# Ledger of designs, part 6: miniprotein binders against a7ua95r516to809

Target 1, 294 residues: a7ua95r516to809
Amino acid sequence: ASLSLLSISDLVPDLQFIFFWMSNAIEILYFIQQKSPAYMQTIELMDDKAGSKESLLSATISANEEAMTILEEVIMYTFQQCVYYITKTLYVVLPGLLDCNPFGTEPSSEQCRRAAGVCVCAVCVMPEAVRRVVSVFQTTSDLLQQYQVHSEIQSQMFAYLFFFTNVSLFNQLIDKGPARGWFQRSRVLQIQASVKILLDWAKGAGHNHLAQKFFAKFCSTVTILASPPQQLSQMSWKALCAEHPSLKPVQLHRILTQYQLMAELGPLPIWQPSSEDEAYIYRTVDLLESFENH

## First folded at step 6 (miniprotein)

Design cc12
Fold by ESMFold2-Fast, scan of step 10:
Structure cc12 (fold): chain B 294 residues (1-294), chain A 83 residues (1-83)
Amino acid sequence: as target 1 above (294 residues)
Amino acid sequence: DPKEMVELLLRIAEMLLEIARLALERGDFEEAIELAKLAIEAIQIAMELAEKYGTDPEVREKLEEILRKAEEILKRAEEELKK
């Protein structure tokens, strides 16, 4: 029954065709590379029908070179199509991850209300929004396994999907966060718990190294926002830059500014960018991440 | 895009058919069989997409032509291998 609830399930039949032909193109490419020397030798050993032998050799070389070119184009095209459809689905489901509560139903008891950020009355559950994101990743993994796609291509695909997810979540948090209340501590803790579910899935799927690399920016952002005021106030601008190297100075400055606005425990230190960084003078366009690799 | 996929599969099938034909000519019958079968599979998927989403009559005619040629190469290669 859960399979019919996957948002990506409507695309699975079409994706199966694309994954199948991506896998086949890779296998055919390898086959031609492996067998090419043997084909040339076979022609050399044939009866000396001068015209036919020379024409066959030339035709075989030409056809193999054309096949290699076509197969490389097919692999690139099918990879891009898979990524396009999967990321289009992710784009629709990712915002829900920033607005869900993995700690279950908010308790009405005084004890649970007093324990801000820690719910003693409810258990952590996978929210529907998080389940939808995990389902996209799991379906992708299942398809790659079903069609025995080469491990290097699998790694490339998840690298891109994690990169896309990181950029999408970061940009939405920075751009929409103030209006949506996402910088409030209770909400940040919910976001952190939801992201942990995604990272745990990636670890279980054998992609922990890729997840750690490509989620670094969003994880740094959430870690800073979830930091206790006492811990964060003890860190200098340089120390924060060193601990969070994935964040650009303008991004770090914006995050710390939002942290100050949401803090209710008294005055916090004013973090000053170094003269070299001067993050505050950067244009707003430099704040958000691009979906294209630089 | 289903229309682009049909065109892609047709291009793959044409390429596979050409290398299968050359494999048959050089006496690599097992390779010719494998490649011809892959070409037939590509065309069958392209035909299913063409039926579902529609296609130009010209493309449909090309799919039918390539299928016929692939089946001919498969038959010839299997007969040679049996020998």
Scores: ipSAE 0.430, ipTM 0.800, lowest interface PAE 2.1, mean pLDDT 80

Design cc34
Fold by ESMFold2-Fast, scan of step 10:
Structure cc34 (fold): chain B 294 residues (1-294), chain A 83 residues (1-83)
Amino acid sequence: as target 1 above (294 residues)
Amino acid sequence: DPKEMVELLLRAAERLLEIARLALERGDFEEAIELAKLAIEAIQIAMELAEKYGTDPEVREKLEEILRKAEEILKRAEEELKK
């Protein structure tokens, strides 16, 4: 529709040239690296006439090093441009994931009549907001495959895209969640179902390991918020830290505070921080995640 | 950004052409052919981007110069292999 923002499909023609040259630069770089020993052997077998052999060897080494340097610059530039355009598109579509309902509307909920507090028969549909996010990942995968980009670079690309998605969703949930009602149990369960669709896509695409690694923080957050009160109240602070090592003390404390407020549980002392963590639960500068990869 | 890409591809082609020239000098004709073809591909895409997005006149002139040099090295290497 006309009310929709720019889609990933609108960027495909521009991205094609960038992926094409990223792929070519990678192939040329590996070609030069593999041929280096052969260059040395060829020169060594030549007749040495007035020092021409030593001069040719020196020139060859220098030229190869300069070629590798510029090719690495091309690879870095094209990779950064792809990441820039893809993440710019993701940034626009990701907020919709936190507001959508994958359990459908009234027709779908009518099919789940036995449910009282937990709907065991709910039919999940792919909301338009989730489809838009999946479309960005799928288009990226298709372009990487179309231009035969080396699998290692493909892994680096999706590592960064998953990292970006995780940080964006986590920051938005922590920063805006209280005002938007996103910490309410029913909304958390909707978010969990939507995230599962993304994780299932990643598994199908061969990126399960990367998804598990880079979505850890957001998945831990959603898992805690979706936990039944009876289950969560039995866990100590130490047990929660051990089960959710991706969360910083200030982040875990914030999540538990929001859970307690929404679930109307007892005071936070049920999840009393360890003495070594107590100093760090008030580090507000560490609450939100940085988009910089350390 | 497309203008920067054109300049990066031009510099890449220049470096590829230099190693092709050195391969020709050492008698590695197959290598010279392969590298010269890669340089031509780099220049052709750079010229296509320059047409669509624009570039400095000096860069456009240099693209044409490097294309001619790459075609010359390719021809010389192919002729040496026929021998």
Scores: ipSAE 0.241, ipTM 0.715, lowest interface PAE 3.4, mean pLDDT 80

Design cc35
Fold by ESMFold2-Fast, scan of step 10:
Structure cc35 (fold): chain B 294 residues (1-294), chain A 83 residues (1-83)
Amino acid sequence: as target 1 above (294 residues)
Amino acid sequence: DPKEMVELLLRLAERLLEIARLALERGDFEEAIELAKLAIEAIQIAMELAEKYGTDPEVREKLEEILRKAEEILKRAEEELKK
């Protein structure tokens, strides 16, 4: 609640501290892992009594194992804290992405474009709502680079942030979309354009593979909803399931039902689930996605 | 949660100090110095967080004890290395 009032910029000093300790813990872990074989060799080369060597070897193994365990806990804890604060900020700004118009009919977007032209900034003009989301990702990237956090941890961080964004946008669209008119074709095209700006940012930042993987569900949803009626009506239920494996049958059914209603294609769905899928669809409570990693 | 971070840093410092002590026993003085310095850094941050957030007297006592032990190992290792 109170953290939702803070912009990502306001959190930077606290995030810098957490990233600093994440980086330190990773470096210490690497140091201990690298030095463990040398410890064993040093003890092995000692020419004292056998009991002394055994005691020192046993103590060294135990101490190294315990240190690595604690370092892994510190890394996990700092990682989770960063994710917590960053996703809290994302949660506040993400709904705006579904309501914005990147095609420039918003007064603020037009004003921004004129300002960019006057300044000869050559900056990529984007809706304020999209800029806020991009700012969160960019600040995260900058902090990971500033503290030289290991590339594997950087990948895990963006994997989770993209996963969170995907789930948040998908759930918001499915749950509130009908009431907000977000399934209306003109609105879906606006959403598609906004998402493309985020995916283009991810590509430029070197995270294209992660974005493609973790945005799959929301991208599939938007792709289906943005499809021309002529194209979509030629695809069978089986073909749609095969093209969109990230969508559960119940989710695909909801999306197609909304598409049919908004496209005014009549009272009966053109895309009928198989008997097996139909039974599963009406039995399951798994319409909305969990924020737990899959 | 700053209190949880203080606890984790204290446990980390204790483990780093034990490895530093074992390095000192093996005669790996350079490594004992490096590990003792890392333990001191972890404790100093934990103490800063404890001051800002507040902590149990028992935890403060442990932080001070580990800091003294880390400084002692650092001094001994540095003296041995000078030799």
Scores: ipSAE 0.406, ipTM 0.817, lowest interface PAE 2.3, mean pLDDT 79

Design ee9
Fold by ESMFold2-Fast, scan of step 10:
Structure ee9 (fold): chain B 294 residues (1-294), chain A 101 residues (1-101)
Amino acid sequence: as target 1 above (294 residues)
Amino acid sequence: SAEELRKRAEELIRKAQELLEKVEELIREAEEKGAPEEVIKLLKEAEELAQAAEFLARLALIALERGDPELARLLLEAAKILLDLAEMLIKLAERLLRELG
C-alpha cells in the first residue's frame, strides 16, 4: 500500500532471534573452553583406587570435543543466516547509490556554487538511496550491540558485509556503467561522494580498517575515473598496476578503455600493456568478481 | 520428526531440573561435612552447566515453533553434552565427599 518501512525492518524480528541464539552459543563455547582445563587438572590430582580416573578423563575429553564441535556448528549456521539475509537486503538497495546525487539538486541553491566555471557543491544531507544502505549497516550494528555479540564476531560480520558491498558495486559499475553513463566525470564525482558517506559511517562505527581493506577495489576504480586525464597519461602501465594492486589487469584495462570512450575526453594516450601483460589480460577472462570468499 | 525432537527437549529440560535439585542437596551436604572449597566449586560449575543445558533445550522448543528442526536438533545435542558434563562433575564431587566420610 504505502512506502514507509525499509526492507530490513521486515527481517528484524527473525534477525533478533538468530542473533540471540548465536550470542548464547558463543557464551557457552567460551564457558567450556575456560572450564575444561580445570576439570582435567582436578581429575589428574585424584587418587585412583577404583580405576574411575581414566574413565572420567576420557569421557570428559570426548564430551568437551563434541560440545565444542556442535557449538561451533550452531555459531557458524546462525552467522551465515544473518549474513545471507543482510546481504540480500543490501543487494536490493545498493544500485540506488550509483544513481543518486549527494551534491544537491540545483547549482543556484545555497548548497552549490560555481567557481571558475566548475560546479562545486557541499554535501548538505544524505540522499535517500545512501540512507537506505547506511540503515542496513546501522541496524546490523544495533543488533550486534543489543545481544552483546563478541567484537571478533562483529568484525567478521562487517568484513563480509563490506566485501559483498564492494563486489556488488564494482560489478554493477563495470557491467552496467557504460550504458548508464556512470563513466562520465560528473557522475563519477557523485558516486565518489556517495561512497565517502559510507566510508565515513564505517569510520565512525569503528570499522575503518575493515572498510579500507574490503572497499579497495571499488575505491581504486572510482579514484581512476575521477583522476584528471593528464595525470593518468603520465603513468606507465606498470605504474598504474602498482598504484592499484586490488584491480586485476583485465579490470584495469576495461576501466581505462571505458574512461577514454564513454567520458568523451577526445584523443588520449593509449595505455598499451607489454606483450606479456597483454597475454595475461587475454588469459584472465573473469572480469566480474565472485561473491564467494573461500 | 518434530514431535520426536519436542519429546527429547522436554526430557532434557526435566533431566536438567533433576540435576539442579541434586546439586543443591550435594552443596548442602558438602557444607555440613566441611568439604574443601574445591568440592563446592565443582558443584557450582555443574549447576552452571545444567542451567545452560536447560536454556538450550528450551531454545530448541522455540526453534521447532519457528519451523527450524535442524537447528533444534543441534541445540538438543549441545544440551545433552552439557548435561553429561554436569553429571561427570557431580560424580567427581560425590567421590570426594565419600572420601571425607
Scores: ipSAE 0.040, ipTM 0.551, lowest interface PAE 6.2, mean pLDDT 77

## First folded at step 7 (miniprotein)

Design ab4
Fold by ESMFold2, look of step 7:
Structure ab4 (fold): chain B 294 residues (1-294), chain A 83 residues (1-83)
Amino acid sequence: as target 1 above (294 residues)
Amino acid sequence: DPKEEVEELLREAERLLEEARKALEEGDFERAILEALQAIIQIARAMLKALRYGTDPEVWEKLLEILRKAAEILKRAEEELKK
């Protein structure tokens, strides 16, 4: 029981209202886009009973374009408002993924607790921190489907939510990881397992391609950190860049530096940056990601 | 005053809706399409302003009523033109 407006359940009424109006605008826009060629052609062929054909046609062309423009603005504004509310919730729940232990066991739902005997359900093995993030995504998916929002807009929304999640997790790991002990190998393996659960949700929800695209930077980071020292120490800087193109030179350098510290490795000649990258490994302005789209 | 601006757009949309309704009843389907589109423009502008600044629940109910009636006239007029 919380007074926080940041929980996804507290935001559902606001999101329902916004999705309702977005859906209405989409329906009308779609009708106009699909039918306007036909009715514009009919008007062009209309008998000129009172000499008004050219004026009517010109006005209808203008009204048609203006209607589509303002409906698109309504859709864009409502989309931005949905993203605003949803990302406020994500911002609060995402840090828990970096601290949780997905190998532990916790009760997760009333359905698991209602059984007279042993109960097994889809969410019983999901740690609470991961469940909170999945709940945001699942609630968003349910609302989009409830209001029959066009599939292209649903994809754009999840693209942004995954992008936001990636930036938030990556920035916190890089910025707070040393102080929080998140670069310890056991912790990295726990983080990797938690991210796997999110990726499995995205795959099951039909968003695998979006998750693969927009989680790439964080996943690359965790993959490098989770690699055994014997395997990673044999991969050159060039090979690591090729395997992980989402990482900027300063980011890869920072990740390898933290890895060397935790694995008690000294500098490795094979990890020397290429000549092209050497100038960029200390550009602190490039270390953290922006929440703004590129 | 954003609330007054929403209500002005609403009143203009109501006027256009009535003209569209008359055109549809008279069999002037081409004019019904134009005037329904014009009503939709005004009501969508009112909706956008109401989303940004807020308005009374009664105004939201009227916005929905007019939007759906204008969209229905547009759809019926388009259907009649295909005949």
Scores: ipSAE 0.788, ipTM 0.956, lowest interface PAE 0.5, mean pLDDT 85
Fold by OpenDDE base, look of step 8:
Structure ab4 (fold): chain B 294 residues (1-294), chain A 83 residues (1-83)
Amino acid sequence: as target 1 above (294 residues)
Amino acid sequence: DPKEEVEELLREAERLLEEARKALEEGDFERAILEALQAIIQIARAMLKALRYGTDPEVWEKLLEILRKAAEILKRAEEELKK
């Protein structure tokens, strides 16, 4: 099947299988970690009373450590596989978020139409493009809950998914935005509204802190682009750097340059980079975000 | 063949599980713990190989069964050692 046709629903059976084994591995690992100090101490005390079973204790310690190590490998592998599959589905649906008009009367999703009742839930009133993105995250959340995956692993998974989403959206906006008209104020306001819906969902799902942290760069970019020319033209380079610390100097410079072109403002001396930042604004390698090192 | 390796690990895990069960029945709870942990090691190795390369549904069921039984022995032996 072409990547373009892959939905999160198509991957649910495979993800269920992986989550099942991940959950089992976590449960056993946790059991071993919690119980091992107690039974090791007991074995030690018994060996001291019964004579030299030092060999049995040593073997048990070694076996315990090896079991924990291999179980951690299972957990890590299953985690990576889940992330791999989920990010593939995100890659397909995320571009639609930038083209979405949340203010338009888009027809309600087909899935909510099949339920005989007009569901007025927050998801059902979402624009289709936003709903598709939210559906990936919601399905992930539901699976994690279904298999009772440890909260720390859930947090790590959402952290990565939000990171991936931010990088993907930011890179697309910076690279393709000017050519696609995404820097036009009307389009920026649509993007801002769409992202707000996603952030509101994340807040409702209990991931507000993670969402605020990992979407900071994309949100900063959208906030700058959504700013009225009269307001933004009064802000110095230094003030913008301070207000948007998630943006690298090269990124901020690119955004402002494209904003100038879009708004027909010409060059603004107030937006000239500081002498300290001047060397960094030409680092085009740092313009786009990397998916690596997360 | 990865499938053959998984089956070999499964057989070894079954052997270790039986030794753990026997030790538990004999009241040798220390040995039961060791053998149960050894069984879990073999199952975890089998799981990792099976996840990477795939295996038959029947093998997955056996892996789960042995894993549960080993965990039960481990739990019971730990509880008996505390008495």
Scores: ipSAE 0.755, ipTM 0.935, lowest interface PAE 0.5, mean pLDDT 90

Design bc7
Fold by ESMFold2, look of step 7:
Structure bc7 (fold): chain B 294 residues (1-294), chain A 81 residues (1-81)
Amino acid sequence: as target 1 above (294 residues)
Amino acid sequence: SKVRITIEVEGPPEVAEILAQVIRWLAEEAGAEEVEVRVEDGRVTITITGLSKRMAKYLLQIIKYLAEKYGVKVTYEIEEK
């Protein structure tokens, strides 16, 4: 049976054991690292009646190094397995973020009128699509805490999950956005609001720095698309590149092209790529991001 | 429920014995009821008693990964108690 087709809650009974073995291996590695000096001192105090003190010390160091290497492989393997199953779940739920409406559509019309005090003049609620993504992140956080995984490894896991989320959302938007109508301004504002809910979760969970870093490409894309034409038309290509360094020239060019189509703008002279960037705006190989960290 | 796992490791003796020691540590830290390591006829045999079936499943996945990584052959049997 494939666990990648199930919700995160269906995976928890199996995931908890993978998290357990990861935490178990980390604790053993820590123990060996703390005890290594004590074992060396014990060996150094021994009389060398049964053999060379240097020979015993060398053999002990070699055995510890090999055991520690194996434990590090266990930690890396279990970490990769956790990430694999979690990202399979994320892959299924993330596209819904691009189609959902966080502004009052899910509550009744009467309830929306009472809550019209939000910053976008609409009721902001967590739509089910956003809840499903948050649930994956929250469940991951809960498992890491339950098994007392070291904070450094927790940060590494969320760094990868945010990286994966960014790549998935960016690629879906760029690849399917024209056919799905996702470049319409009202839709971009809905997407922006949904992503803000995710970013608020990450801040509350203590992962604000990681989310800011790893969502940068998708957030830059949505920020540009959400900009009013009067504001965006005042920004040159060089200014946009400087403000959005996470975007490659081909990506920025594609985003501006879609913006022009939806805003019914003709070509703008200030959006002319620099001569340096002109060579790169047609590199289709660079348009979509890879899920592999290189 | 609780299971007994018997794991046989074939390969370079120094690698097989260090793997067996790490597997013993993992099982003991996990609260295994009993862990025995035997070296007979050039084989290393690890017997782990008292892990749940699901806990044992994921330990065996780790062991299979290590076997591939370190060039040893691993076979195993699971018995429910």
Scores: ipSAE 0.760, ipTM 0.942, lowest interface PAE 0.6, mean pLDDT 83
Fold by OpenDDE base, look of step 8:
Structure bc7 (fold): chain B 294 residues (1-294), chain A 81 residues (1-81)
Amino acid sequence: as target 1 above (294 residues)
Amino acid sequence: SKVRITIEVEGPPEVAEILAQVIRWLAEEAGAEEVEVRVEDGRVTITITGLSKRMAKYLLQIIKYLAEKYGVKVTYEIEEK
């Protein structure tokens, strides 16, 4: 099946089994960790027949440590598999977020799992493109809760998914934005509204801190682009750097250059990079974000 | 449908036995009806009954991953009941 047709719903049956095994492995690991002291005590209470007790204790400790190591590998493997499948679905739906007009009248989602009738939940009133992205995250959340996955693992998964989403959206905006007209103020405002809906969902789902942290770069970019020319032209390079610390100098420079072109502004000396940053604005290798740094 | 899985692990006894123990735990937690482990001449045989075909499939993927990581040879047979 072409990647373009893959929905998160299509992957749920397979994901369920992966989540099941991940959860089971975590439970077993936790069980061993809790019971290990009791096993050691039991061995310590046995009659010491000619040094056999120490050897048995050592062997049992070693075996438990090895078993725990293997279980950790199972957890890591299953985690990676989940992330792999979920990010594939995100890759398909994320471009739609940038093209979305959230101010348009779109029909309510039929996908709301709530009871028969017109659902007025926050997800059902979302634009379709936003809803598709939220659906991936919501499905992930539902699966994590269904299988009672440890909270730390849940946080790690959402951290990575938000990271992936930010990198994907940022790179697309920087690379394709000028050609697609996404740097036009009207389009930027649409993007800003769409992202706000996503962030509001994340807040409602209990992931506000993670969302704010990992979407910072994309949000900063959108904030700059959404700023009126009269306001942005009064901000110095240093002020913009300070206000948007998530952006590298090369990224900020690119955004401002494209903004200047879009707004038909003349040269703005106030946006001139500092002498310290001047060498960095030409590092094009740092322009786009990497998926490998997480 | 429920399946019977027979897994053979060939490798260093220490690794094979620990792996077998972990597989046993995973299978038991998954609701296996019976798990048997036999150790003969450096070969460990694990027999699991009562798992669904789909659940067994993913367990086998995990086992394959572990086998590759720990450098042990794993073979398996699945019988549908």
Scores: ipSAE 0.573, ipTM 0.869, lowest interface PAE 0.8, mean pLDDT 89

Design de17
Fold by ESMFold2, look of step 7:
Structure de17 (fold): chain B 294 residues (1-294), chain A 95 residues (1-95)
Amino acid sequence: as target 1 above (294 residues)
Amino acid sequence: SLRKRAEELERKAQELKEKVEELRREAEEKGAPEEVEELLKYAEELAQAAKWLARLAEIALERGDPELARLLLRAAKILLDLAELLIKEAERLLE
């Protein structure tokens, strides 16, 4: 209950200041990197009447390098603060994607119905749980644009947010799925539909490449779990590894074990791990993903 | 205190900008070499950047972030020291 008080809208004023400092530090760093070299070249070409040219040039180089280092620290500091606040809100809203029934959500809002007669906007068709996650990403995107943050830093921000989302969803599904009933086929199909809505938003927002890259592990997991038993039981361990390279052997083994329990299947000989993978499937230390960037 | 330091650096940055403006007028009236004008332009841009960094640090202190303010003031000081050095060299060349 207390976690519901950490909505992204409550954090916007703080994030505005952090993006303000970040964007200004970037602009000053850009000045040093792009404009100061021309002035240093002028110093290099000066007549050295008093023998002070080398001392001036050395002091200029040293000051510029030191200032750039400090400004890079400012940019990293503000980036980490943004990530802290944004992922704190993501942590609160992400579990709802696993409990969401996107098929039972009424695709309407009063304003959307009155404006168009039918609900045609993407927000009106989103389940509330998906909309809460999209709101975090959209607010972040709007702030980055408002403060004209450099596109490379915008990409790094979304790369990390998608990485965090993938790790959070994957770990919760694997760890809590049996107790929460998330491996039941009807539930997996609901999760798959909710994730598709989120991925469609990411594509429309210009983040398709990052979403494809950083959601791969969670998407592979859901794809396997959503597969009909007749189709999945015809795929060998080796074929599954090749089709889902984002999954570690211990992760694939756990997913298939949960699938067998859900579908009431006995052990399948073609799902036996390869000889090279056999030592890895019981490495429980490798089961859950770390939130640390490698 | 950091607030007192931030105000001092912003004031010093403004003083250096005003000094650069005066020296650029003197250089033009004396027909000084082009390199003096370039040094003064560089010093002016550095002082302006330092002034903005000091303003950013004041805002960080108002919002309760002294760690960020400390970083910003370190950068401001470095740029001001360089601007002052460039001004001294320009003065020497005007002599």
Scores: ipSAE 0.758, ipTM 0.937, lowest interface PAE 0.6, mean pLDDT 86
Fold by OpenDDE base, look of step 8:
Structure de17 (fold): chain B 294 residues (1-294), chain A 95 residues (1-95)
Amino acid sequence: as target 1 above (294 residues)
Amino acid sequence: SLRKRAEELERKAQELKEKVEELRREAEEKGAPEEVEELLKYAEELAQAAKWLARLAEIALERGDPELARLLLRAAKILLDLAELLIKEAERLLE
């Protein structure tokens, strides 16, 4: 019940502190990394009047290594906390993306309406369901920039968020799609358009490569489902495997089977899995994507 | 308590910074080599970093995250201990 009401805006105050800690930890870590070698060199060049130089150097090295290790733990911890909160919000809003009709007319966001009356910015013209998803990513981006988080950490954050989004959307589509009518071509086209809006946002935000990489599986699925029957029925199993390498054989088989049912196509020999893949199409454990091992 | 530890570390950091300033003046008066100033500068920077870590820990405690606070305080302590070693070496070089 409480999760359904959770918005990214509600989490911003908590996220701000997490990003604050993370950013400061990175800064201190950087300080140690950059300054320690110079000071160690200074110690090394000192006159060893009392034989204390070696012990001091050893202590300095040890202390810096230990401190850096702890700071890395802080950074990892705060990163995980950010991901935890942000993914919870994504979990709530992502299902709406699959049900979205982006071809409808929706009003601009309330914030932009108050400021400019009619805003035609990219976010304001988005369907509400898409806007909610984009808002999570945009808020994350804004916070990362606000606290000047290192670019590598930003990239890792978006990589994981896109990964999570892809897994979530893919699993929902595969599992619930047939029952919810998401495999119908008209609905698929809506999903495709919605995802395109998201991808266009990601491109505009400078995350094009990450988005293309981590959404590949979901995009492949949508692309197959959006294909006209006349076109798709001409593609062999091998051709489809080659065109959509992000899909496991069991996944492709499932998609094609459901497509066949939806399109009222008889069995298509051309879609018969190869002898090499035949054993794999029955590995139902591999059907859905895992959130683990990213 | 973690809060008491944070406060103690902040106090210690400040004490070390004051000690650095004292020793810097002494070094200037004695015409000490540049290496002494470098040691003192490093100690000061470490003490400042530790002080900031302790403050971050206090904020973590206020936000109900004692685990984060513990990590931050551990790092602060390590940096302060190193600062003390550097200060002691500087003192030795000034004798």
Scores: ipSAE 0.666, ipTM 0.889, lowest interface PAE 0.7, mean pLDDT 91

